Miniprotein binders against q53ft3. Designs and how they scored, part 1

No score or structure here was measured in a lab: all are predicted.

Target 1, 195 residues: q53ft3
Amino acid sequence: MFGCLVAGRLVQTAAQQVAEDKFVFDLPDYESINHVVVFMLGTIPFPEGMGGSVYFSYPDSNGMPVWQLLGFVTNGKPSAIFKISGLKSGEGSQHPFGAMNIVRTPSVAQIGISVELLDSMAQQTPVGNAAVSSVDSFTQFTQKMLDNFYNFASSFAVSQAQMTPSPSEMFIPANVVLKWYENFQRRLAQNPLFW
Structure headers, positions and changes below count from the first letter of each chain, unless a header shows other numbers.
F, E and O stand for the ipSAE by ESMFold2-Fast, ESMFold2 and OpenDDE, each averaged over both directions (binder to target, target to binder). V2 = 0.75 x the mean of E and O + 0.25 x the DockQ between their complexes.
Where letters were taken out, [cut] stands.

## First folded at step 30 (miniprotein)

Design G3
Fold by OpenDDE base, fold request of step 39:
Structure G3 (fold): chain B 195 residues (1-195), chain A 93 residues (1-93)
Amino acid sequence: as target 1 above (195 residues)
Amino acid sequence: SIEVRVQIYENGKRYTYQFTVESPEELEKVLEKLMKKIEEEGAEYVYIRVYAESPEEAKEFAKLLVKIFEKLGFTKIRVYFMGNYVFIIGKLE
């Protein structure tokens, strides 16, 4: 349902589902991460009237998780980019993950997505420093990158009937993600504005 | 050697410069000179790519690039990494 992208790393398309309405991505070596992109894979939409609240967690000096609301993704806005580099010294906020025992290591941060009512999301306030600046070029890059990934990956989508598991679900082979990354990296290296 | 690519947006047109420098110090000098010239020409956005030999060096290049951009009055500065490539974008207001 969700994907997570960090520049210079492989795309993550397999979130850990910790509850019916909660998903988590692990971010190892999070200290080196400036931005994270969270996006919908397009396979499963949000239910009507619902969206996703995106949270970031990192361990404090005592190893306890500090959670902060980054922003939102919805069917109408299926991708978002967040700056997390400046959050590493921030204060924690209310979050829906507090009651869950999530396994993490001291060097690993997490992106949490909570499926919530749109009306409830509207009442929440993301951390101010998580918003990416309105640089048109950067925004366009992010959008085009995500579109590029989605278009590429979806072209290789196969049904479970073509493999071993549930026939009603669509899957993208992990190798497709790797191929996308390699191709995207190559093109970006040749021309950062190839998109 | 350090491979550098600079893209400039001016009046709806994109100009690309590619060159090689031998040291971070030379990189700083060349970029400062280039950025001053770009500012005088009225470019709106500047995009720079630098290739590093290691992730650690990439971070150092990023710091250097940010320093240069800040010094020259660029706004909305963003830096990101892909492998050993460093990308920086800034706006001249």
Scores: ipSAE 0.000, ipTM 0.119, lowest interface PAE 16.6, mean pLDDT 78
Fold by ESMFold2, look of step 30:
Structure G3 (fold): chain B 195 residues (1-195), chain A 93 residues (1-93)
Amino acid sequence: as target 1 above (195 residues)
Amino acid sequence: SIEVRVQIYENGKRYTYQFTVESPEELEKVLEKLMKKIEEEGAEYVYIRVYAESPEEAKEFAKLLVKIFEKLGFTKIRVYFMGNYVFIIGKLE
């Protein structure tokens, strides 16, 4: 239902479902993480009128979890990037993850997602420096997706001498893909909303 | 048995009840008991999640839950399916 992405790490798509409406991702070595992206995979939307409250948890000096509300994801806002670099010494907030107060290793934090009614979510206040603007979140996620596309497409690159004839299959020279990728990155860096 | 979870939203607070039932008649009786408590507390929304044994059974429970919600005076009723799960949300005005 959800994905979790940290720059420089593989995307996590296998959330630990700790309740029917509660999902958790582990973040090992969380001290090195500045931002996290939470997004819907698109296979299972929230029920209408529902959304997801997103929490960040890190272990305190005794190994006990400290939970903070980062913000929300919804069917209308299916991804968000959250800044967590300033939250690793912050105060906890009220949260629905009671079972997640178990002792964790010192370098592992968690992202928790709780499925809630939108009306209930509207009354919750995220920590003030966690959310990144929708433009910043879109730009970071789009860049990662572009990198993934380029890496995927380039894994099928062959030279003309290695090509097996296939009259019904269309081919695109690899340099065209690279040129498009570089041009798109340049345009996105100058204006994230150019399309 | 069928697993049932009821969440009651009152003044922005959420209360959760979880139980199992063996029949649709039992479910209706339990929900009527909960509705009396809801009316006393002034709840505004009720969310119910039912875990059925198959997607076909989930659809049959959806029909039952809609009928129960309408009988009990709920409005703005929404029903969703996710595999074996049925989710229903209603407003009690």
Scores: ipSAE 0.000, ipTM 0.119, lowest interface PAE 17.8, mean pLDDT 68
Fold by ESMFold2, last read:
Structure G3 (fold): chain B 195 residues (1-195), chain A 93 residues (1-93)
Amino acid sequence: as target 1 above (195 residues)
Amino acid sequence: SIEVRVQIYENGKRYTYQFTVESPEELEKVLEKLMKKIEEEGAEYVYIRVYAESPEEAKEFAKLLVKIFEKLGFTKIRVYFMGNYVFIIGKLE
């Protein structure tokens, strides 16, 4: 029903269903994540009058889950970009001598989607600037994803002089990846919404 | 009274039925008539929303609705509870 995308990572399309109306995606290393895209796969629509409330969960300094409402997805707005960089915080313990020891216990964060009535969703207020629907934010997310893909792929490049025969494998010349990367960046700069 | 909404999706068209019932037995009677119409029309998806007088009553209606959907051959049956509301969806093949 749902997909979850983070810049520089593979798209997740297999949500863990934790209840009849609740779906979860795990986000390991969540402290390095600034934006998350949540979208409908298009396989099963929401029932009429219902939509999805999207939450972000991370553990506080005591390991207790902190859930924050990011925003919504609906049949009429089936995808959304959420900024989570400003929502990540640890609670430091202060000793009598001040901040001598600030301890964080990093864990897996989660994106939760709860299927709810649209009327109930209208009564909820998302956290501050979590929902991001500007072209500039999409462009920044897409640029970081492109940079990550290119750096990853280029780290496996070898010269023809150093290549050993491998008849069971297929290879892609590095300049093909570079040409694709440059063409995509050009198109994105001309029209961030060309996709 | 218990408020009921039934929505039937077929070939890009939506049919909406809204009514009230006073008991699970009354709901079953009305739904059986509607389900005969649903089968004749070749519906693809059916959504039912019930607003009960309590969350416990909503769970009682959910059990009834699941049995009706299974009897009529619905697949991909999903049930959602939210307070006094219960929603059920299913695909009819």
Scores: ipSAE 0.000, ipTM 0.160, lowest interface PAE 16.2, mean pLDDT 69
Fold by OpenDDE base, last read:
Structure G3 (fold): chain B 195 residues (1-195), chain A 93 residues (1-93)
Amino acid sequence: as target 1 above (195 residues)
Amino acid sequence: SIEVRVQIYENGKRYTYQFTVESPEELEKVLEKLMKKIEEEGAEYVYIRVYAESPEEAKEFAKLLVKIFEKLGFTKIRVYFMGNYVFIIGKLE
């Protein structure tokens, strides 16, 4: 009934059901993951009065899972984006998966979904910075992407005198990259969906 | 505190170290020690991520990281900025 999406990876639509009310997705190479999308498949809704608490776990230095509450999904909010990159150094919190023997490897994190009463969910406090609005996350991602590209390209900048002759290699002037960057930023600021 | 993530690529395997330091000076010391160790282990690529509190600090961290990589003989050094995150990647020959 749940899906999990990490950018650049295949979508996961088959959660491991570890209990009647608990589902787990494995996230290998979790260190490279900044955001995860958790969503309902639409095949099975939550029972009336229930929703899903979404947890993230990563192995600590001893290989033991550290769980943190990211947020929630409900019939009314069937998908959510969570930032997990900043949580990898956080402290563990109380979670419903503690008594479960979940097989983990040192390089694999997990997304856990616990089906719970909405009233109970309201009493829980997600970790800070985990919940990201779609618009804000997109804008932030785009800005980061732009900065990343610009800085990456700039890191290879050399003067003409420093260039090693390579007739088969094409070069782009640094000023072109800068102009592109500035133009893109301007357009993004005017309309985040200009593309 | 400064959050630091180091990823080492060796023979197609990735190893990750995560730690915190209290100052740029401490960062330099820890990274130098770590880089020497991983060089001995035969790492091919090293990736480091550092979180800064400001863009200005990020630039300073970048300079520091580049200095360390150059000192240790890394090649193909690349620096990336994403917000206040600084990323550096280098190859050990």
Scores: ipSAE 0.000, ipTM 0.155, lowest interface PAE 11.9, mean pLDDT 79
Fold by ESMFold2, fold request of step 39:
Structure G3 (fold): chain B 195 residues (1-195), chain A 93 residues (1-93)
Amino acid sequence: as target 1 above (195 residues)
Amino acid sequence: SIEVRVQIYENGKRYTYQFTVESPEELEKVLEKLMKKIEEEGAEYVYIRVYAESPEEAKEFAKLLVKIFEKLGFTKIRVYFMGNYVFIIGKLE
């Protein structure tokens, strides 16, 4: 039902369901992560009148989990970008002591999604320094990526005369996917809406 | 080569070691030396990240890492996969 994307990593599409209404993604090596994208896969919408509250969790200086509300995803806003770099130890994390030095903790954080009533979500305020940017739905994002890949890969097509005989088959050089990935990542970093 | 990062957590302090290996046998030897030092220092948690050459190879290294953690008495072993990465964390009681 949900996806979680971090730049430079493969998208996660298999959330751990920890309750009927609660889903979790693990974020190993979270200190290297500045932004996370949470989105709906489009296969199962939220029930009418409901949406998803998105939380970020990391262990505090005593090893206890700290949960912070990042924001929301809904059927009408099925994707969002959250900035988590300011929520790590000593970088303006919302906890009782503010800018105190947080003792070192394990390198695994979590993104939690709780399915809740829209009226309940409307009364909640995300922690103050999380940035939220909308992105297109997973299917629209995926379609744009596929179209971009197809156009790029087609520009490198080779004829059968350049390959060993395999009649009636067309081939793509192995490095086309890598070139596409590198170009797409660069352009996305420059303008997330370039496509 | 395969990139390896080890983070050791002790009384809320974190220590990081980073190195490369060319084989599972080399990784095992390096980790055995490091784990002897860890036992002397009284570590609470150990986190290991391996960046393999493929996701399938990452799964192979995960099996090795689990065996090493079990041999050394680690509990609450968690394994995570992310493309070519494998991440393992364990608690030493």
Scores: ipSAE 0.000, ipTM 0.167, lowest interface PAE 16.3, mean pLDDT 69
Fold by ESMFold2, fold request of step 39:
Structure G3 (fold): chain B 195 residues (1-195), chain A 93 residues (1-93)
Amino acid sequence: as target 1 above (195 residues)
Amino acid sequence: SIEVRVQIYENGKRYTYQFTVESPEELEKVLEKLMKKIEEEGAEYVYIRVYAESPEEAKEFAKLLVKIFEKLGFTKIRVYFMGNYVFIIGKLE
């Protein structure tokens, strides 16, 4: 389902599945790695409403794993570049890989991918200096803002029979908002920078 | 020649050895001597990186390294490839 690429290294396409919803790639000699690309192979998409939270983990001086949230991959954003330089001495994040809280082999880091609900992923904040490419991050944020706006606006929809006279107010038919929403999503999928 | 790096971890300390060999047989001899010393000193983890002259040769070195690690009692053996590089990691119980 997933692939992992480091510049100058052979692509990894055989993730270790450590749980039904969790996948891991080992990164030997991780101190020489500055960026990692995580991508979907295209064979198995996420189920509707789900995506992948991507973590980086390295062993501290005692061999204990430190897990850090890098960002996300989704069906709408099937690849992402993560910068891991500068993360090799930082504080850990909350993470779902607690079953792997054991002493780890030195000089080997891991990339962990946890399949989660998109709503749960929206509440997570990646660690500092784990920059996702600005185009991919912009597209993901824009899609969430689009969904949020449509859901909020539509929650105030009323039928014409329920509408009260309000001459000082302007109204927009709900189908106009839906049409705009669907058109915007289509344009964003074709060119994330069209606006 | 084939470049080899060995990193040995004990109680939070890391020891690094780097050398070259001309054949898999030479690598086996050097590693057996080094690993005997490691066993006497109580190492926890050993990491070996080999830079071979081709990806096919790296795979041959991987088979040799796995055999050596198994002979010496290493567990949780993991092998990774990167072009002409092969990386092997094992835990010594």
Scores: ipSAE 0.000, ipTM 0.155, lowest interface PAE 17.7, mean pLDDT 73

Design G3
Fold by OpenDDE base, fold request of step 39:
Structure G3 (fold): chain B 195 residues (1-195), chain A 93 residues (1-93)
Amino acid sequence: as target 1 above (195 residues)
Amino acid sequence: SIEVRVQIYENGKRYTYQFTVESPEELEKVLEKLMKKIEEEGAEYVYIRVYAESPEEAKEFAKLLVKIFEKLGFTKIRVYFMGNYVFIIGKLE
């Protein structure tokens, strides 16, 4: 249902589902992470009237998780970019993960997505510094993100001769991904806020 | 057993209660007690998630939850389904 992308790292598309409405991505070496992209895979939409609250957690000095609300994703806004570099010393906020027994590695940060009612989400306040602050930084991150995605996707490219029959599986030609990438880059260059 | 999660929104803060009940009747009883307490605390919004064993049961839970919310004076009641989960949100004025 969800994907998580850190520039320079592999795309994560397999969240740990800790509950029906709770998804978690692990972020190793989180100290080096400046931005995180959370996005819907497009396979499963939110139910009507629901969206996702996106949280970041990092271990404090005692190894206890500190959770912060980054923002939201919805069917109407299926992806979001969050700056987390400035949050690593912030104060914790209320979160829906505290009551759950989530097995965590103390040295690993996490992105948590909680599927919630939109009305409930409206009552929550994201941390103020989670938004991308500048167009330039956004552009840089987006470019890195795009490169990462392209590299990731292309790593799975195989020739037709190398394909194994899988009638139940759909395939997308690599050139489609490339074209998308190029088009997106072009649009981004023209207007970093075209989206 | 029925897994129940209650989230209360008060002054921008969220509080979560999780518990299990053995029957819909017990659910009603527990929720009524809880909601009275919540009302006293001045919560603005209440969100409840209940897990059902089937879609049919989910519908029944939805009906029950709506009934409870109405009884307790909630407004702007909305019900959502995701799988066998039933979500209800209401506002306490």
Scores: ipSAE 0.000, ipTM 0.149, lowest interface PAE 14.9, mean pLDDT 79
Fold by ESMFold2, last read:
Structure G3 (fold): chain B 195 residues (1-195), chain A 93 residues (1-93)
Amino acid sequence: as target 1 above (195 residues)
Amino acid sequence: SIEVRVQIYENGKRYTYQFTVESPEELEKVLEKLMKKIEEEGAEYVYIRVYAESPEEAKEFAKLLVKIFEKLGFTKIRVYFMGNYVFIIGKLE
């Protein structure tokens, strides 16, 4: 379903399928790799409403895998180029691969692809030093904005739960909406593609 | 189908699980599988978002989720609705 290309190497078209929705490519000698291309072979599209979250994994100083979100591939953007030359110093991100994807050989990295809901992908932020495809639809922006708002507002509701006489009468303080709007506008001005 | 997102917060870190279910019984089974992981990871807060097929169905999922949270020992349970979405947040103390 997926391919993985590194300049100067043969293309990999036979991903290791580690779950029904998870695929992995090995990258030996990853420290010599600056960029990787992840693409769909075109044989099997994502189901409606789904896409692929692309992760990079490398072993830390203790041999433990560190997974970092690089970006996404979708039916509308079936190929993406990612810069990995400096990523081994970053903190890991949340990831769905679990212990089953642990690399056995030191100095071998992995590219992982997880098939996920587009809405879920919109809530994830790639690591800052990765080059990603920047084409997004208005629909994806709208979904991300709505989920961002829901998450922000919900966190303030938890802090105020003891003040509500009934759970059925839940409220969001008006200043929470204003703070969200101001923060969102500032972040958008700094990086129109932060979402 | 019903779309579900579970976020577990532990020591300032966030873990996200996403899946779909076709019934409330299926949701209960999946969440029970997460019970041991929640206890082993020392979760502080758990957030669940469910996207139902109607606002009425969202209310029924809310009742199920509250029951599950209480069974697992969560406190300070809050539930919010927005259209077909239901959000539930609980603290494990």
Scores: ipSAE 0.000, ipTM 0.081, lowest interface PAE 19.2, mean pLDDT 68
Fold by OpenDDE base, look of step 30:
Structure G3 (fold): chain B 195 residues (1-195), chain A 93 residues (1-93)
Amino acid sequence: as target 1 above (195 residues)
Amino acid sequence: SIEVRVQIYENGKRYTYQFTVESPEELEKVLEKLMKKIEEEGAEYVYIRVYAESPEEAKEFAKLLVKIFEKLGFTKIRVYFMGNYVFIIGKLE
């Protein structure tokens, strides 16, 4: 139902369902994370009149989880970007995950999604600096993510002369990745929401 | 036993009730009592989640919940399925 994306990391598409209406993603090494993208996979929509409240949790000095409301995802807004870098020392708020004793390690944060009524969500106030709603910010984030991917992939590039035969492995020419990158950049420039 | 979660939305505030019942009949009685109290408090929306042992049982629970909601005077009743979970949302008149 949900996906979670951190730039430079593999996309997470398997949330832990901790309750019927609550889903959690683990974020290891959360200290290095600046932004998180939460999105619907498109397989299962929210029920009519419902959406998802997105929370961030990090361990406090005592190892207890501190939850903060980041924002929302809905059928009409199936993805959102959140800045979490500035929240790692913030104060917790009342949250729907509080009743669940989730043991967390100091290096692992969590993204929690609570399925709630839209009307109820409208009454909640996200932390002020978490929501990245501007198209420009989204574009910038996407650009950074793509650059990170390209840099990562290109770091493994080898010439044909350097290749060791491995019949079981498939290889993709580096120029194909570059072409994809360029095409994606072009499309992104035309419409940041082309996908 | 049937695990039931009831969320009530009133004036922008959410109240959650969790309980277990042993039968559908008991569920109806408990919900009737709860709804009576909630109506007195002016609740706008009620959300109920029930966990079933199978998709087939989930469908049966859905039918039951709809009947209960109709009996209690709920409008705009919506039912959703997520795996073996049944969600029902209704608005009180």
Scores: ipSAE 0.000, ipTM 0.158, lowest interface PAE 13.7, mean pLDDT 77
Fold by ESMFold2, last read:
Structure G3 (fold): chain B 195 residues (1-195), chain A 93 residues (1-93)
Amino acid sequence: as target 1 above (195 residues)
Amino acid sequence: SIEVRVQIYENGKRYTYQFTVESPEELEKVLEKLMKKIEEEGAEYVYIRVYAESPEEAKEFAKLLVKIFEKLGFTKIRVYFMGNYVFIIGKLE
């Protein structure tokens, strides 16, 4: 249902489902990460009236998880970019993950997504500096994200002679990915906030 | 001018190097220097993207890149083409 993208890293598309309504991505070496993108894969929308609250968790000096609300994704806003570089020593917030995210590894953080009612999400306040800070930073992050997606998708491209039928898998023609990449870059250069 | 991007993966961290070259010989020299760093860092995967000036040139770069990867002991070498792009990935055991 969800994907997690860090600039300069391979995209994660296989969240750990830790509850019916809760999903987690691991972020190794989180201290070097400045921004993350959380997005819906598009195959399974949220139920009507629901959306996703997105949290960042890192271990404190005692190894206990500290959770901070980054923001939201919804059917109407299916992707969001969050700045986490200023959050790694911040104050924790209320969160719905209970005791299931006790972390003992000091260098691994987590992105948590909780499926919640939209009305409940409207009552929550994300941490103040989690929003994307500036057009220059946003443009650089977005360009890295585009390159990462293109490189990832292209690394799985094969010629027609190399194709093996796989009825359980979906495939995307490589030309579609390239056309999308070129179009998105052009639009981004004209308006970094077009999305 | 040929655009080159090299991505080195180690324990979930990615190092990215971007540069331009004017010839396959120049690319080989730059990659040899960079590969020395790869050996020192203990890389798991190396990914290279080359944007050539033509699809035919991309094929020639692919031959060079495969040869370099084989020389350095990479396995599971995969090469992809898309227009003027060539992509190669290899694993160090």
Scores: ipSAE 0.000, ipTM 0.094, lowest interface PAE 19.4, mean pLDDT 70
Fold by OpenDDE base, last read:
Structure G3 (fold): chain B 195 residues (1-195), chain A 93 residues (1-93)
Amino acid sequence: as target 1 above (195 residues)
Amino acid sequence: SIEVRVQIYENGKRYTYQFTVESPEELEKVLEKLMKKIEEEGAEYVYIRVYAESPEEAKEFAKLLVKIFEKLGFTKIRVYFMGNYVFIIGKLE
């Protein structure tokens, strides 16, 4: 019913079903994980009026699991990305050895999915920094791409006086690139999915 | 035994109660008592999950739960089934 994906790792499609309405994925070496994707496999939908509450569990300083609500998946939103890197800091184990690269023994975290009523889910408040907006990420990426392209292209700009005759070469005025850049940025700002 | 989970929602916070009862009659009694207490505490939404031994029993539990919720003045009552689980949600105004 559910899958779990961590970048650089194999996809997990076999959740441990701990109850009829509860599924768990193990995340070894969770300290290295920044984001986790939880998604429906598409084989079994949620019953009408139900969705999945997604939780993250990590061991506290005492080894006891601390569960936090990350967000939700539904039939209408069958996948979600969650940032978990900022959640790992339980009450800081004041390790007396400060900044020493102590090889931490791999700890296992868990992603838990609880099938719940949508109405109930709406009343729950996820941890504030867990939800990742795909739109925002896309916008940021696109902006970086645009900047990269503009910088690259502009680096080749020469004045007409500086041009060496090359009849076989096609030249694009720098102002064309600039106009394109500005127009693209404008459209992106209006609608990140304008394309 | 009947496994019962009650979740109370207040201002985005969830409180969970889990217990077992031995009969539908006991379930009714316990839930009525609990719901009254919850109402006094000012809960906004109440979610209950009950596990039945059969689909038929699940339907009976659903009827019972609805009856309880109606009796206690819950609004926006909704019932859902998943397997032998019965889910009910209601709002306390």
Scores: ipSAE 0.000, ipTM 0.152, lowest interface PAE 13.8, mean pLDDT 79
Fold by OpenDDE base, last read:
Structure G3 (fold): chain B 195 residues (1-195), chain A 93 residues (1-93)
Amino acid sequence: as target 1 above (195 residues)
Amino acid sequence: SIEVRVQIYENGKRYTYQFTVESPEELEKVLEKLMKKIEEEGAEYVYIRVYAESPEEAKEFAKLLVKIFEKLGFTKIRVYFMGNYVFIIGKLE
């Protein structure tokens, strides 16, 4: 019914069903994870009037799970991106998963999905800054990529006086990279989908 | 001898340090001292290039550089290889 995706890792399509209405994904090495995508597989829809509340659980200093509501998935919004990197030191919220005797290694977190009434979900308040729009996520990713590329490329910049002759290699002036970066950033700011 | 190039990005300016060391142990010592100093100065990004004698040595240098960066609290660490050159980039937060 549900899938979980972490960038750079294999997609998880087999949630552990811990109850009739509750599903859990394990996230090993969770400290390195910034974002998680939770999505419906499309095989089984939510019943009419129901959706999924998405929770994140991490172990506290005593090894006890701390649960936080990230957001929601529904038939109308079958996928969502959540930022979890800033939540690792937050206070726990009320959750429906109870004291699950899951022997957790200190490095493993969990994503929990609880199937609930839409009306009940509307009364719940997700933790701040967890929900990320697709457009915002794309823009942030692109900006980070651009910054990374610019920093990387500029690290190779040398003055002509410092250059060692290499006739077989092509060189690009640093100003060209800078101009490209500025132009791309401008276009991205105007329309994130300009390409 | 090991050729080392360090580039520091601070306030839109780039500073470059070039030097040679005689051993990986010396490299670690020099880089740790240099990186501590750079951290105190408030550099945003640090780039280091090291030339190895072989691809195997390059991998060892990469491990060493990553260890140093992690120890000093660098984030967004990336390592690249070009031939026998090892490149590492990290951010100081």
Scores: ipSAE 0.000, ipTM 0.152, lowest interface PAE 13.1, mean pLDDT 79

